# Ledger of designs, part 36: VHH binders against o29008

Target 1, 271 residues: o29008
Amino acid sequence: MDREEIKVAVLRMEGTNCEDETVKAFRSLGVEAEAVHIKQFYSDMIRFEEQRSVFDYQCLVFPGGFSAGDYIRAGAIFSARVKSVLRKDIEEFIKMGYPILGICNGFQVLVELGALPGFDEDKPLAEKPEMALAMNDSSRFECRPTLLKKESEKCIFVKNLKKDVVMFPVAHAEGKVVFPSGKEDEYLERLTSNDQIVFRYVDEKGDYAGYPWNPNGSFYNIAGICNATHTVFGLMPHPERAFFGYQVGRREGYGDGYCIFRSVVDYLEKL
Below, E stands for the ipSAE of ESMFold2; O stands for the ipSAE of OpenDDE; V2 stands for 0.75 times the mean of E and O plus 0.25 times the DockQ between their complexes.

## First folded at step 17 (VHH)

Design q1 (framework vhh_3k1k_2; at its last look DockQ between E and O 0.01; V2 from the best seeds 0.00; counts 0 for: pae E 16.3 > 2, placed apart)
Fold by OpenDDE, look of step 17:
Structure q1 (fold): chain B 271 residues (1-271), chain A 121 residues (1-121)
Amino acid sequence: as target 1 above (271 residues)
Amino acid sequence: QVQLVESGGALVQPGGSLRLSCAASGFTFDYYTMRWYRQAPGKEREWVAGISGSGGSTSYEDSVKGRFTISRDDARNTVYLQMNSLKPEDTAVYYCAKRTWEYSGTYTDYWGQGTQVTVSS
């Protein structure tokens, strides 16, 4: 489709406050983007002209920045609400091949929705969560730059990413990727065999390392994964905070996060 | 009232160059993405190029990449299409467009009268 026809929804609810950067990022790429409150999709109290449909858009983003610092709870609440009213629509949206991005809390939401790891192409949303983002091993809120190695060649969000290692900041207390107890090897095999691991934490040498390079203690240093169709992507670090050069200490140009958003646009142009 | 007036269309030889202009009025020009379309005889109107507000981003259809350049002068409320290495298949009426998004998620495009570009030996 034409770039000029692309419209992106950055979903928000009460307490969310990180949607602006994401909207700005997409708009800077020449596509339409807006923050959309979840109530606009289902509430009868919303004015008719403010009502929205999932199918009004070609990309959905679940951003970070939920209120109260309880990211797990916030993600759970958000996901429950979304699941209750938009489950079918989101499933269809994914089946249509439209991309969904989850950042930080948004990654949590996608996990709770059953969208990730999303092994079943015919059932984009599992009935129950199949993984978790647990409390950081440090038991602290981690706020720092992280180095991420690109792992996936199939994920549509990193198709334009040429760098092997990128820098995105993290800001979370519950970012530890964990799989069901006793199924870690199975999940790892499934993820790797289908090229669903998108980013892994690395040190300055590009090597896989523990804390602080792995700030949350994620299994296999996983920072982000996509579903089986490679169109739903969740990550704990914030690419929207590394989109513009000035966000990463550059005078001009773009940060490493640029490629994430540009890849979405390029994908949609070819869709 | 939104008004768009295209100009600059002409008959040129293959390999030639031409610059189209579109003068806009009736809206805050620098806030809006401006686009060029073209319609060849017997064909549907097709998107050619777009430039975002304040010139932050440009895009092109594949067939014109590397040959056409879209630009804007916000001080003059004008968008341009520089066309180089013109081909016979570029023959069409070229239209300037502004898109208005509605809260419903639909949009309306405003067009000018168009300007004829003919590429022929």
Scores: ipSAE 0.008, ipTM 0.230, lowest interface PAE 9.9, mean pLDDT 90
Fold by ESMFold2, look of step 17:
Structure q1 (fold): chain B 271 residues (1-271), chain A 121 residues (1-121)
Amino acid sequence: as target 1 above (271 residues)
Amino acid sequence: QVQLVESGGALVQPGGSLRLSCAASGFTFDYYTMRWYRQAPGKEREWVAGISGSGGSTSYEDSVKGRFTISRDDARNTVYLQMNSLKPEDTAVYYCAKRTWEYSGTYTDYWGQGTQVTVSS
């Protein structure tokens, strides 16, 4: 499709700002992007000009950025609301081949919806969650740069990524990827065989390493995964906070997160 | 303690068939992917086939695809490799393996003692 036809919704609840790094990143690439409160998709109580359909958009983003003061409660409320009012629309959106990005809290939402790990192309939303994002092994809120090795060739979000190792910051208390006890080897085999592991935490030499390089203790150093169709992507690091060079201590240009958003636009232009 | 015991290796004629078995103990068998490997004299050990813990997903090395079939019987804690249309180049020691991924991103492979398959030309 033409770039001017592309619209991105960044989903929000009350109390979040109406513009954030994700909206700015997409707008700088020349596509329409806006923060959309989830009630705009389902409430008849809002004015017609503020009403939205999920299907007005070609990309959905579940952002992070909740206040750490009520992080767990706010994330649980957001997940429950999305499940109650948007589940069917999101299922259809995925089946139409449109991309969905979940960043930090948004990754948690996608897990709770059953969209990730997303093994079944024909049933893109599992009935119950098939994985969890647990409390960090440190028992701390981790706020730091992380180095991520690209592991996927098929994930649409990394097609424009030119480096093998990128840097995105993290800021979370619950980011530890865990799979059901006793199914870890099976899940790993299924994810690797279908190219669904997108990023893994590494050290400065590019080697898989523990804390602090794996800041949360995620199984297999997993930082981000995609679903079976490679169009639904969740990660704990924040590519939107590494989009412009100034966000990552560069004087000029772009950070490594630029290619994540560029890849979405390129995918949609070919769709 | 993980234990894997292969059996069923024999001397067979080219074009013949053979069924290998691997009896497993010391772990919850039905949760783990099981694999067969083989090693010809003087060669590196190579992967042959794998089967998921759920039993629904199988995979094969290209050279054996269509000739070999991996299966499992979770009630008997046993993995099988049915080998048909055997060729002299299939001559090797065959190993059953269990891979356990460690948190560090490395893995530990647990191997049996192997069973010798010899296909005479």
Scores: ipSAE 0.000, ipTM 0.135, lowest interface PAE 16.3, mean pLDDT 83
ESMFold2 (binder alone), look of step 17: mean pLDDT 82; pTM 0.817

Design q2 (framework vhh_3k1k_2; at its last look DockQ between E and O 0.02; V2 from the best seeds 0.00; counts 0 for: pae O 11.4 > 2, placed apart)
Fold by ESMFold2, look of step 17:
Structure q2 (fold): chain B 271 residues (1-271), chain A 121 residues (1-121)
Amino acid sequence: as target 1 above (271 residues)
Amino acid sequence: QVQLVESGGALVQPGGSLRLSCAASGFRFDYYTMRWYRQAPGKEREWVAGISGSGGSTSYEDSVKGRFTISRDDARNTVYLQMNSLKPEDTAVYYCAKRKWEYSGTYTDYWGQGTQVTVSS
């Protein structure tokens, strides 16, 4: 489709705080993007001109909802609200081939919806969660840069990435990827066989390493995964905080997060 | 194309030992659980042991626990089965296997050609 037809919704509710960075990233690429309060999709009390449909958009983003611990409860409420009012719309949106990005708390939302790991192309939302994002092994809020190795060729969010290793910051207390006990090997095989592992935490040499390089203790150093169609992507690091060079200590240009947003625009232009 | 080649099968006396090898190619070996199966004459194939890609966690069928050890060398794309205290009932063709997953979560396996292990006096 034409770039001027592309519209991105960055979902918000009370307590979310990262939507502006994500909106700015998309707008700088020349697409329409806006923060959309979840109530705008379902409430009769919202003014007509403020009412929205999920299907007004070609990309949805579930942003991170808090910095430094104080908003953990807001993230849980966000997840519950999305499950309650948007589940069916999200399922149809995925089936239509439109991308969904979940960052930090947004990744948690996608897990709770059953959208990730998302093994079944025909049933994109599992009836119950098939993985979790657990409390960090450190039992601390981790706020630090991380290095991420690209592991997927098919994920649309990294299709145009030219670097093997990128840097995005993390800011979370519950980021540890875990799979059902006793099924870890099965899940790893299924994810790998369909190219669904997108990013893994690495050290400065590009090697898979423990804390602090794997900041939360995630199984297999997994930092981000996508679903079976490669169009629903969740990660704990924040690419929107590494989009512009100034966010990562550069005077001009872009940070490594640029490729995530650019890849979405490129994908939609070809759709 | 997935390829699995077993080797190391031989005739051994009861109580003896063997080490089987399986050379693998055509997939991201370090991401996959590798499994050994065996098939005795007139019997169905049965699972023997498995080793995960993540950290090398191992599992064994009850009748071989304590006697067999599965291991892997990810740099060489090779999985091994060390078989000690062999018994006549261990006589079988041994196969290594890699899952072929369907989207539904069902699977079949890719198999090697197998290697014959015979335990006889």
Scores: ipSAE 0.005, ipTM 0.310, lowest interface PAE 11.3, mean pLDDT 85
Fold by OpenDDE, look of step 17:
Structure q2 (fold): chain B 271 residues (1-271), chain A 121 residues (1-121)
Amino acid sequence: as target 1 above (271 residues)
Amino acid sequence: QVQLVESGGALVQPGGSLRLSCAASGFRFDYYTMRWYRQAPGKEREWVAGISGSGGSTSYEDSVKGRFTISRDDARNTVYLQMNSLKPEDTAVYYCAKRKWEYSGTYTDYWGQGTQVTVSS
């Protein structure tokens, strides 16, 4: 489709605070993007002109910044609300092949929705979560730059990423990727066989390492994964905070996060 | 204009094998999920199998798992359905489908003319 026709929704609710950077990133690429409150999809109290449909957009983003509102489990509150009102729409959205991005808390939301690891194309949302983002092994809020090795060649979000290792900052307390007990090997095999591991934490040499290079203690150093169709992508680091050069200490140009967003736009132009 | 043309249907004996083909045109084939459906006499059309545009995911209805295999050749804009261990209950007209979504939240499926598969002794 034409770039001018592309619309991106950055979903927000009470407590989200990272939507502006994501909107700015997409708009800088020449596509329409807006922050959309979840109420705009279902509330009868919303004015007609403010009402939205999932299908008004070609890309959905679940941003970070809401973890403080999740008293039980990260992403649980947001996911519950989304599931209650948008489950069917999101399933159909995924089936259409439209991209969904989850950043940090958004990754947590996608996990709680059952969208990730998302092994079944015809059932994009599992009835129950099939993985978890647990508390960091450090039991601390981790806020630091991280180095990520690109692992996937099929994920549409990294199609334009030519660098082997990129730098995205993390900011989270519950970013540890864990799989069901006793099924770690099975899940790893399924993810790797279908090229669903997108990013893994690495050290300065590009090697897989533990803390602090793996800041949360994720299984297999996983920083981000996509679903089986490679159109739903969740990651704990923040590419939107590494989009512009000035965000990463450069005077001009773009950071490593640029390619994530550009890849989405390029994918949609071809769709 | 989207066009889908199914072929390969035939009369086969129980336990036999058959491969269906669907030639697609009028859209970016490699980016879309392709699906097979079937409709038996007096029954509703039912989903059989799907293969994602990314080529990374396949899925099947329970009754055909282990017997049917969906695949695609993007270079030829063709999706296939390999059917093994065929049963009489597999008798149906088989259709290839592409889905088009509307902003209203509705969708339209594009179909071919279908191809008849008959499994009988």
Scores: ipSAE 0.000, ipTM 0.245, lowest interface PAE 11.4, mean pLDDT 90
ESMFold2 (binder alone), look of step 17: mean pLDDT 83; pTM 0.827

Design q3 (framework vhh_3k1k_2; at its last look DockQ between E and O 0.01; V2 from the best seeds 0.00; counts 0 for: pae E 17.9 > 2, placed apart)
Fold by ESMFold2, look of step 17:
Structure q3 (fold): chain B 271 residues (1-271), chain A 121 residues (1-121)
Amino acid sequence: as target 1 above (271 residues)
Amino acid sequence: QVQLVESGGALVQPGGSLRLSCAASGFTFDYYTMRWYRQAPGKEREWVAGISRSGGSTSYEDSVKGRFTISRDDARNTVYLQMNSLKPEDTAVYYCAKRTWEPSGTYTDYWGQGTQVTVSS
């Protein structure tokens, strides 16, 4: 599709700012993007001109940090609201091949929705969550740069990524990827066989390592995964905070996060 | 107003067990992670254990792992710390805590008044 036809919804709930770094990142690539409160998709209390359909957009983003306070609570509440009013729409959106991105809290939302790990192409939203993002092993809020090795060839969000290792910051207390007890090896095999592991935490030499390089203790150093169709992507690091050069200590140009957003636009232009 | 009230502290012999309780009020309890800390005489307050809001994830300081178990009962707005195989070095005032994280790595802790645990032969 043509770039001028692409619209991105960055989802939020009450109390967030009306504009954020994710909207700015997409707009700088020449596509329409806006922050959309989820009530705009379903509430009859919203003015007609502010009403929206999920299908007005070709990409949905569940951003991180749209509310302050208890990040676990915010993610769970957001997921419950999405499930109650948007479940069928989200399911159809995924089946149509449209991308969904979940960053930090947004990854937590996608997990709670049953959209990730997303093993079943025919049932893109599992009836119950199949993984969790748990309390960091340190029991601390981790706010630091991380190094991430690209692990997927098929994930549409990394197709434009030319570097083997990228740097994105993290800011979370609940980022440890865990799978059901006793099924860890099974899930790992399913994810790797379908190219669903997208980023893993590494050290400065590109080797998989523990704390502080794996800042939360995630199983298999997983920092981000995608679903079976490679179009729904969740990660704990913040690529939107590494998009512009000034965010990563450069006067001009872009950071490593640029290619994540560019990859979405490239994918949609071919769709 | 956030209120946390710890109870269950006692004098106990080495190898014994205790169960601490923390009754919470003034906030929506099942929306928050809960943590236990302890402070021995002359020492800094240290983290002991944490539990996610769902109760599905727990974490422990290395010296108590395998001996202490954190749990929660959301119907009673209460978090528990089951302490087994107690040692003299576990002697401390135990606090439960509610932590609220902010972007940029800052946070606010809400504390109870604590409950005294003394392990002595």
Scores: ipSAE 0.000, ipTM 0.127, lowest interface PAE 17.9, mean pLDDT 83
Fold by OpenDDE, look of step 17:
Structure q3 (fold): chain B 271 residues (1-271), chain A 121 residues (1-121)
Amino acid sequence: as target 1 above (271 residues)
Amino acid sequence: QVQLVESGGALVQPGGSLRLSCAASGFTFDYYTMRWYRQAPGKEREWVAGISRSGGSTSYEDSVKGRFTISRDDARNTVYLQMNSLKPEDTAVYYCAKRTWEPSGTYTDYWGQGTQVTVSS
């Protein structure tokens, strides 16, 4: 695809407030991006000019900041609505190889949708969630910079990431990656064998460590994973808050988050 | 009343080409994304391709990518599926689809009667 043809939808609903940074990030790369309310996909009350289809886009992003969904369970409300109206379209979207990114609450949504860990290539959305993002071990809202080691060579979102360790900030209360009880080893084997672990929390030395380097207590220090086709990616840290240099204390240039978004664009250009 | 009429299906040899057409009526055609689906005997109906309003975007199933091309002529209320390099696995009834959304968030897909595509030596 030509870069000018690429369109990105950052999905939002009532209470979401983190879509602007993501939109700005993509636009800065020369692609079209917009925040799209979920109602624009199905509501008859929406003006024709505001109506949207999943097919209008080549990338979907579930951003953070889902205030409405967090009142009951992280990502549950948003995922339920998405599942009710867009399940088939999203499945088709994934099958055609277009990328989906979930950030923080968006990662939670992808988990609730059954998109992650997404072991079945023929069934992109499981009938039921197969993993969870649980309350942090600290039982506190964690807001801090984190260091993440790149683990995957196949995930399309990190294809342009040359650094071994990157810095993304976290901001969440429910970011602990947990797998079904008794299946931790199985899941780990499946994830590692198919190169689906994308990021793991590390300390300043690049070593795997516990709290506070692992701020939520995630199993195996997992910060982000992708599905079996490596085109759906969820992570708890916020790459969109580390996209521009000024966001990370630099006068110019880009932060470590730049490569996540650039990788998407590069992937689509070759698709 | 929404009507979709598919045509162009035929028996062809592997490597052959076909162009399917879907004539639409009973709704404002250019307001809607149009889709092609196919259903092989004993299998579930599967999505093949989609084209957005005004042809702004096209999407394809991986198995047909590079071989099939979806297009539309809004002036004629018609959506097309150009199928090249056909394979026996492409044998199916092909359906044109329009989706109608309800305020509740549910939707209904409208289909035609379909057109049979058979790829065989």
Scores: ipSAE 0.000, ipTM 0.229, lowest interface PAE 12.2, mean pLDDT 90
ESMFold2 (binder alone), look of step 17: mean pLDDT 82; pTM 0.815

Design q4 (framework vhh_3k1k_2; at its last look DockQ between E and O 0.01; V2 from the best seeds 0.00; counts 0 for: pae O 13.8 > 2, grease 29.4 > 24.2, placed apart)
Fold by OpenDDE, look of step 17:
Structure q4 (fold): chain B 271 residues (1-271), chain A 121 residues (1-121)
Amino acid sequence: as target 1 above (271 residues)
Amino acid sequence: QVQLVESGGALVQPGGSLRLSCAASGFTFDYYTMRWYRQAPGKEREWVAGISWSGGSTWYEDSVKGRFTISRDDARNTVYLQMNSLKPEDTAVYYCAKHTWEYSGTYTDYWGQGTQVTVSS
């Protein structure tokens, strides 16, 4: 499709606060993007002009930032609301091959939705979460730049990424990737066999390392994964905060996050 | 214009093998998930197998698991269905399909004309 026809929805609810950077990133690429409150998809109190459908868009983004009242489990409230009103739509959206991006809290939401690790293409959303983003091993809010090694060649979000290692900042308290107890090896095999690991934390040498290079203590240093169709992608670091050069200490140009968003646009142009 | 042309259907004995092909044109093939469906006489059309756009994932109907294999050749814009250990119950017209979403809020599967597979002793 034509770039001018591409529309991106950055989903928000009460408490989200990272939608602006994401919207700006997409708009800078020449596609239409807007922040859309979840109530615009289902509320009867919304004016007709403000009503939205998931299918008005070709890409959905669950942005970072704290979701209202997610004190028990990150992303739980947001995901619950999404599941209650948009489950079927999102499933169909994924089946149609349209991309979904989850950043930080958005990754948490995708996990809670059962969209990730998303091993079953026929059932894009599992009935219950199959993995978790747990409290950081440090038990602290981690806010720092991270180095991520590209692992996947099939994920659509990194198709334009030529660098082996990129820098995205993290800002989270619950970013530790954990798999069901006793199934770590199984999950790892499934993820690797289907090229679903997208990013892993590394040190300045490009080696897999522990804290602080792995800021949250994620299993296998996983920073981001995609589903089986490679069109749903969740990551804890913030590519939208590394999109423009000035965000990463460059006077001009783009940061490493640029490739994530550009890859989405390029993919959609092929649809 | 999207076109899907199935081929390879034949009459085979139980336990036999067939390989179906679907030649695709009119769209960016390597960006779309492809599926095989089948329709037996008097029955509804049912999905048989699917392969993701990247080729990284495949899935099968329970009745064909272990016997059928779906694959694709993006360079040739072709999806295949290798059918082994065929059973009379596999007798059907087999269709290749592509999903397309429309802004109207509907999606349509594009289908070929189908190819007849008959398994009989």
Scores: ipSAE 0.000, ipTM 0.212, lowest interface PAE 13.8, mean pLDDT 89
Fold by ESMFold2, look of step 17:
Structure q4 (fold): chain B 271 residues (1-271), chain A 121 residues (1-121)
Amino acid sequence: as target 1 above (271 residues)
Amino acid sequence: QVQLVESGGALVQPGGSLRLSCAASGFTFDYYTMRWYRQAPGKEREWVAGISWSGGSTWYEDSVKGRFTISRDDARNTVYLQMNSLKPEDTAVYYCAKHTWEYSGTYTDYWGQGTQVTVSS
């Protein structure tokens, strides 16, 4: 479709605070993007001109950013709201092949919704979560730059990524990727076989390393994964906070996060 | 069937040293962060130390930092706690622990039986 026809919804509710960076990123690429409160999709108490359909958009973003003091509660509340009022719409949206991005808390939302790891193309939302994002091994809030090795060739969000290793910041207390006890080997094989591991934490030499390079202790250094159709992507680092070079101390005009958003636009233009 | 077996607890003098071991079985040991906890009589169980799955990162509760060292031997499926400069306040039953997520959607804490450390006087 034409770039001018692409519309991106960056979902919000009270307590989210990173939607402006995400909206700005998409708008700078020449697409329509707006922050949309989830009640605009379902409430008849909303003025007509503010009412929205999920299907007015070709990309949904679950943004990150809650206050550190409310991190767990805010994420759980947001997940419960999405599940209760948007589950069917999101399931259909995924089946239509439209991209969904979950950043930090948004990754947690996709996990709780059953959209990730997303093994079953026919039932893209599992009835129960099949993974979790657990408390960091340090038991502390981690706020630092991270280096991420690209592991996927099929994920639509990294098609435009030219570098093997990128830098995105993290800011979270619960970012540790875990899988069901005793099923880690099975899940790793399923994810690897279908190219669903998108980013893994690495050190400055590109080697898989522990803390602080793996800041939360995630299994297999996983920083981000996508679903079986490679169109639903969740990650703990913040590409929207690495979109412009100045956000990450680069002299160039863009940071490494640019290509994540550019890849979405490129995908939709070919759809 | 997860099993954790602690050993090495003993009666020691203040300022003494002791090495605790935790033998693990029934899971892929090098996929998991391992932790030590302790529980003094009449107190709640408290976290003492942790070591990442790769062994590249360690963390310590402030009161033991500089005195205790956690390590792991993945070939032997064993985690260790080297305890130096022991104080009477370190008297407790020491447990190693694995925290896991289950298909039921709940976290399950796996604990050993514990090993008693007693620092006299």
Scores: ipSAE 0.006, ipTM 0.351, lowest interface PAE 10.7, mean pLDDT 84
ESMFold2 (binder alone), look of step 17: mean pLDDT 83; pTM 0.834

